# Miniprotein binders against b1l550, part 28

Target 1, 279 residues: b1l550
Amino acid sequence: MRLPEELLERARDIHSEAPSHRIKLDRVGSFGLKVPVEFKGFLLLAEADVWVSLPEGRRGVDLSRQVEAIYELSNPPKDPFSLCREAAISLLEKLNYADSSGVSIRFDAPLQDGESLKYYGVEISSIASDEIINKIRVEILGMTACPCTAELIRAYKSSEIAATHTQRSLGILEVSTKAEHPDPDKLASIIERAMSSPLRTYTKRPDEGGLVIRSLSNARLAEDVVREMIHLFLEEFGHLPEDTHILAAVRSMESVHMHDIYAERSFSLDEIRKEISSH

## First folded at step 19 (miniprotein)

Design ya14
Fold by OpenDDE base, fold request of step 20:
Structure ya14 (fold): chain B 279 residues (1-279), chain A 97 residues (1-97)
Amino acid sequence: as target 1 above (279 residues)
Amino acid sequence: SEEELERLADEFRELAERLGYDEIEVTREGDRFTVEAERNGVRIRIEVEVNGKEIRITVTIEKDGRRIRFMYVITDPEKLEKYLEEIERIIKMFLGE
């Protein structure tokens, strides 16, 4: 259904009117959009949020232009990182009354596991003003084995491999940078390597046994995991700008407790380099 | 290397030419160069710095009194073409293409 153009010309532009209260808004936009993206040969339907700031003298945002901006860039489907950056910039250009814009995109990233598929969670954003800041959050599950319980059992019974409790642990790396979004597969790999062992979607009996034995032989506290993540991150991404901000965290779903164990460190690259060099 | 910097300068000059810029200024200073151009009120400044295997690209676009700046840090040369294409698309947005 399309209204006649003559009627549209007579209608007030409500969005351009002065508001009853002259107050700036930080974010006004459309949340929960679905946009197609291409990632590692997969076509994915990602969730997206788009927004801009609203000046104090304008009643509303032209929401149709926001939606148009991201969908124009989504056809044909492209990688979500380029889409995120381009869309944030496009919003700011199209909505010239805004002093800032933002885009967020969420999806599950496929990860090959032999003949099967596992995944990790991705949330990216780009915030545009005079400068653009890119943010990525990667979450992937792994397995941890507790070294404390292992030591207790070793003290009680001499065994070649100390038994201990194991659990799923969620590793998190969040990076905010003026550079482009860091490679998500590399971030996921860092998290997995920091844990006692990775998870496997497909396991044959010999492989399952080996996975558990490896975990037991590589027992790590939640604190160990976070420190290892930071160490590995510095090796891989030390080239990023020094003002790049990182959150490294782990949530261990401890099998002996009703609650989870959590550890984190927030830092800039400059800060952490100074800390390590002092030792 | 000096040869790499010259190649990069040529690539970014060509990018500006493809975008329809006719007055392109390329300035070299040591391990960095700057490409500057203006078309229809859209001014672009691309700064490229090479440090070993690292290429740092800073793009500034000015239109209607507004400035937007964004940056890439490339360690894998295979990604350079991808980001060049992205930069081209972004500038086209401001040109109304």
Scores: ipSAE 0.776, ipTM 0.920, lowest interface PAE 0.7, mean pLDDT 93
Fold by ESMFold2, fold request of step 20:
Structure ya14 (fold): chain B 279 residues (1-279), chain A 97 residues (1-97)
Amino acid sequence: as target 1 above (279 residues)
Amino acid sequence: SEEELERLADEFRELAERLGYDEIEVTREGDRFTVEAERNGVRIRIEVEVNGKEIRITVTIEKDGRRIRFMYVITDPEKLEKYLEEIERIIKMFLGE
């Protein structure tokens, strides 16, 4: 049943009223929307959140306008990074009472793995006010091999046995910048290259042997994986604005323990450069 | 080079012209240029700096007392056209077109 449109003339506009408690709200929006995006030739159904700030003098947000804003921009499907940035700006333009807006988009990114595919996690956001801050988080699994156990085994059986425990490790890079979102494939590549070896969807015996040999040849502490991520990030993205903020982390699902280990470092580009130049 | 900077400045002048701006000021200072224009209460300022292969673009849009500023740091020349198209779409939002 559709109600008569002339009721709009008789009904009170609840959202435009002043509230009884004049309190500003930081985020009012629609969360868990499903939007189509185009990524590297794939059409994906991403999850999106949209919001705006609400001043103390306004009772409600025009929620239909904010939902409309992102769906208008998502048809036809387009690059999720452009969608994210454009939607955040569109929300500020359409909802003139807000002093800030935000959009988050989450999806699993396909990545070629030999003749097959694997996936890594991507979450992006754009927060707009008098400036726009763009954030991207990439999470991808890799393999780490423990150098402590490898050294102990070497000392026990010199040169005859190369062995250590290996495990899946989740690598994380999160970047917040005034520039456009970094390419997630480059972030994923940085994480994988920092680890002992990448994970594969499947392998045949000769390829599997090579993967294991590579991991043993690149045994790394979780701490050194994080350091390598930072080194590789600076080589690829050192051109970003100096106030760009990065978090580099690894969570290692240690195969010989009941628990995980975790290492992380956060920094701005100007901070880390000063730190490195002092050594 | 000076020729590359003039070509880039022409591209941004053309962008503003496509959006209907008619009094477009382009100024240059060394390896930078600025495009400024106003139409229907929407003022734009596009600042471009070239540093080797790196192109930095800062866009400021002002309308009805609101100012928004966003930027791009382009190291891959193939992406320039994509971001020019994005900038054009964003300015259109403010023009209501």
Scores: ipSAE 0.720, ipTM 0.906, lowest interface PAE 1.3, mean pLDDT 89
Fold by OpenDDE base, fold request of step 20:
Structure ya14 (fold): chain B 279 residues (1-279), chain A 97 residues (1-97)
Amino acid sequence: as target 1 above (279 residues)
Amino acid sequence: SEEELERLADEFRELAERLGYDEIEVTREGDRFTVEAERNGVRIRIEVEVNGKEIRITVTIEKDGRRIRFMYVITDPEKLEKYLEEIERIIKMFLGE
C-alpha cells in the first residue's frame, strides 16, 4: 500500500529540520548493503557501506539518495575499485550538505589454483572531501614453518631436512594512499611470496610432498614474513606517493600453541625509505 | 618522452572536448602539462606528469564553490584507458550527465 502522494506533500521534511542539538556528525549512512561487482571476469556480490557527514544544522541524512547513488553506479556491474571511488564522489555531489563521504566494499577475490580456485579477502574504502583517500586491505592465508624448531631438530638428529612444526598464517597488507587502490593480486602475491609456501586448494601426493619440503627449506618466523612483505612491497609499489601509509602484518596460527603469534609494522613510504637508507 | 607527453596532452584535450567543453586551455611545462576548462559552472583541472614509465594524473573538479581532487599513479600503460574512462564518468556526474 502506497500512501497517497498528497499526504507526502503535506508531510514535513524531517531530515531538513533543525536538530535539537546543533552537533556535526562524522558518518551517517547505510551499512551492510549488497552490491554486484565485476572482478577478473567474475560477477561477485560484495558487501558495502556508504556514508556522509552531517552538518550541525541538519537533523538527518537522506539515506535513500545514498543507497540510490551506489546502486546506480553498480548497474551494470563494474570493478569494485572504480565503483568505490565513483560512489564516494557521487555521494558528495548528490548530498550537497555533506563535506565528506565514504564508501567501503568487502569481498573475497578469486585466485586461480590450477583447475581450482583459492581466494583472498579484500576490503577497500574511499573517503572523499577536498581530496580522496583510497584504502585497501588484503588478507591471504599461507603456510609458515618454524626455523627455531628446525634448528633444534637439526642439532639433535643431524638431518639434511629438519622437521619442524608448520601452521597456517594470515598475512595482511593495508595501504592508504591518495593514488588509486593498488592492485590486489599484486598485494596478495607479495604476501604469499613472503610466507614459507602458499596454500593449495588441491594437491597430488608428489606436489604435497614438494610443498612441505619447500616450506621446511624456507622456514620463516612471523617477524621474517613481515619484513619480507615490506621488502617486496617497496619493490612493487615504491612509485606510490611518499605519504602513502602501509600496515604489514601476519597472524600465525601456531600449531604448537593455543594462541597465535602476531607481528606488524606500520609506516609511510617516506619513513621506511629513510630508515633503510640509514643502514 | 616528449612525444608521449604530447600524445597524452592531446588525449586529455579530446576528453574535455567530448565532455562538451569549448574553451580548453592546455599548458605545458617541462615534463608536465595542465588541461583546464569550464562548462556550466563545472571547472576541471587535469595535471599530468610523466616520469619515465610513471604517469601521474591529478584531477581537480570545482562546482558551486566545492573542490574535489583525486589522483592516479600509473606504471602500466594499459591502465591509462581505464582511468580515462573513469575520469570521464566522474566529470559527467558533475555535469549532470
Scores: ipSAE 0.786, ipTM 0.923, lowest interface PAE 0.6, mean pLDDT 93
Fold by ESMFold2, fold request of step 20:
Structure ya14 (fold): chain B 279 residues (1-279), chain A 97 residues (1-97)
Amino acid sequence: as target 1 above (279 residues)
Amino acid sequence: SEEELERLADEFRELAERLGYDEIEVTREGDRFTVEAERNGVRIRIEVEVNGKEIRITVTIEKDGRRIRFMYVITDPEKLEKYLEEIERIIKMFLGE
């Protein structure tokens, strides 16, 4: 049943009233929306959040307009990065009382892995006001091999054993920039190349042996994984604006411990270039 | 490079024309150009700077005293058309189309 539109002329517009307490709100929105996106030929179900600022003189947000803004842009499904940037701008244009708007979109990105697929986590956001700040976070699992234990075993009196403990480690790159969102596959590649070895969906026996040998040859501390991520990031993305901010981190699920090891560094491109040039 | 810059300027002029803008002003200084136009109270300014294979695009849209600015740093020429289409869609939002 649809109610008559004529009722709009007689009902009060609660949203446009002044509130009892004139307090500005920073984020008022709809969170946990399900949105279709197209990524590298895949149709994926993503989760999105949308919001706007609310000035002190306005009681409420036109929530249906918020939701309409992102759903109108998501049909037909399109790449999530364009959707994110366009929706943030659309929210600001459609809700003219807001000083700022924001959109975040989360999905698992497929990555070719031989004749199969594996996945990595992506979260993007765009915050719009008089300019736009775009943020992307990529998380992907890899394998690390402990160099400390490897060296101890090598030095053992019967040093015929080449061994160490290995574990899954979660690599994280997060980039905030005024430019468009960086390519998530390039970020994932940087993380994987910084690890001792990539993880595979499955392997056959000869390939599995090669994977293990590779991990031992590239044994790395969590700290060194983070440093390598930064090095590789600068090679690939040094062209971004100088005030671009990066977080590089690793959470290693150490197989011989009941707890994880964590290492991280945050920096701007401006800061890290000064740091490197001083050495 | 000179021919490449002129082709790029033509693409942005055509973008503004597709959006129905009249009196499109294109100014150029070295490896930079600016496209400015106004239609139905929606003013656009597109600043483009070419540095080797890197293209920096800054778009400013003004409507009813409100201003928004966003940018792209393009190093892959295959992505240029995609971002031009995105810019066109965003300007169309402000035009109400």
Scores: ipSAE 0.699, ipTM 0.899, lowest interface PAE 1.6, mean pLDDT 90
Fold by ESMFold2, fold request of step 20:
Structure ya14 (fold): chain B 279 residues (1-279), chain A 97 residues (1-97)
Amino acid sequence: as target 1 above (279 residues)
Amino acid sequence: SEEELERLADEFRELAERLGYDEIEVTREGDRFTVEAERNGVRIRIEVEVNGKEIRITVTIEKDGRRIRFMYVITDPEKLEKYLEEIERIIKMFLGE
């Protein structure tokens, strides 16, 4: 049913009124939107949140304009990173009473794995005010092999038996920068290369044996994985602005424990360069 | 090289021209250049710095007293065209086009 357009001339514009309590709101928006995106040749249905700030003197946000901003840019479906940055700027331009806007987009990224696919998690955001801050978080599972248990088994038998416990570990890289979002495939690759071995959707028996042997020969503590992630990140992304902030972390589902192990380091590029140069 | 910098400056001048700007000022300072223009109350300033294969682009847009600034740090030349198109789309938002 469509109501007559003439009603718009007679009705109060509730959103533009002053509120009963003059309190600024930091984020007012539409959350849980489903938007189509195109990523590396795949058409995906992503989840998006959009918001703006609301000054103390304005009662409400023009919610239809918020939804319009992202959906207009998502047809035809396009790269989620461009969509995120452009939508954040569009919100600020369309809703001139706001002093800031934000967009977040989440999806599972397909990744080629032999003749099959695997996936990793991506969440991006763009926060716009007088400048734009872009954030990307990548999460991917890998395999870690414990070097402590490997050493104990070696010492116990004084044999050449190679054995230790292995487990899935979740690697995390989160980057906040004034530059455009880093390529998530490169971030995922950094995480996988820092692990003892990648995970596969499936393997044939000879390939499975090789994967396990490789993991045992590349045993790493969670702490070692985090340090390696940082090293590899600097090699690939050291060119980003000096105030770029990174979080590198591992959550390991240790197969011999009732609980997970967690290791984390956050830093700015300026900070880590000073730390390294002190050698 | 000098030729590469001049070619890149021409690309940004052409971007402004495609957007309907006609009084386009290009200022060169060593390894960097700045493109400035204003149309219909929308002022743009695009600062480009080249260092080896790295291209750093900073865009500032001003309209009605509001200013927004964003940047790109391009190390893969294949990405340049994509980001120029993005910049063009963003400026069009402010021009209402």
Scores: ipSAE 0.717, ipTM 0.906, lowest interface PAE 1.4, mean pLDDT 89

Design ya14
Fold by OpenDDE base, fold request of step 20:
Structure ya14 (fold): chain B 279 residues (1-279), chain A 97 residues (1-97)
Amino acid sequence: as target 1 above (279 residues)
Amino acid sequence: SEEELERLADEFRELAERLGYDEIEVTREGDRFTVEAERNGVRIRIEVEVNGKEIRITVTIEKDGRRIRFMYVITDPEKLEKYLEEIERIIKMFLGE
């Protein structure tokens, strides 16, 4: 039953009242929204979070306006990156009592693999205040082959291409920048190229053999993968602002252990350039 | 190139004109230019710097005493049109359109 609109005139605006405790809140919003986005010709249902700050003198946030802001911008569906940036700005403009806003969007990105599809994970955010900061996290699986075991087997059997254990490894690139979100496909490509080999959705027997041989011929430690990701990232995205922050990481699901091997490096572009130039 | 910079300046001027700005000031300094305009209390400042194939666009919007700044760094020319459209949409939000 829809209540008469006339009742709204009699009701107190609870959100605009003074709180019992005058304390600012950093984030107040709606989490777990589903919004349509267009990515590379695919229409995807993404998960979204929207929020704003709340000043110390205001009891509550107009949550309905937050939800309206992102859905207005999602019709018709557009690329998730533009949606994220525009929605963050829209929130700040519409909710004038807020000094900051934020939007986060999560989805699986399709990636063509021959006649089939594979995918990588994407989480993006835009935080707006006096400036906008854009963040993207890309996660994609690849294959690694252990160079240590390969070396042992090579020494033992005198084989040119030594057998070794192989496993799936999750590569992660997280980038925070004042520029627009870096291209997710390029980030995914960097991660895949840093691995021993990419994964395939399907393989025929000859192709499977070739994939494994490639991996064996390009054996890499988890540490190697992270360093290679950083190297490739600098080549592709060295043009980003110097204060851009990056996390490069890999989680290797080692096939000979019950546990995973993890390696990471966090850095700014300025920091890493200085480090490399010092050598 | 100087020709490319002039073309970009014209494009951003035209963008401001499409948005209904009448008094548009374009200032050129070396390999960069600034477009400034005000309409109905919404002031925009667009700074564009060209470094080789890289185009850096910084947009500042001021309304009701608030300022928001955002940036694009374009290395692929095909993305320029996309971001111009985005900038236009963002400014329209502040104009109430």
Scores: ipSAE 0.780, ipTM 0.921, lowest interface PAE 0.7, mean pLDDT 93

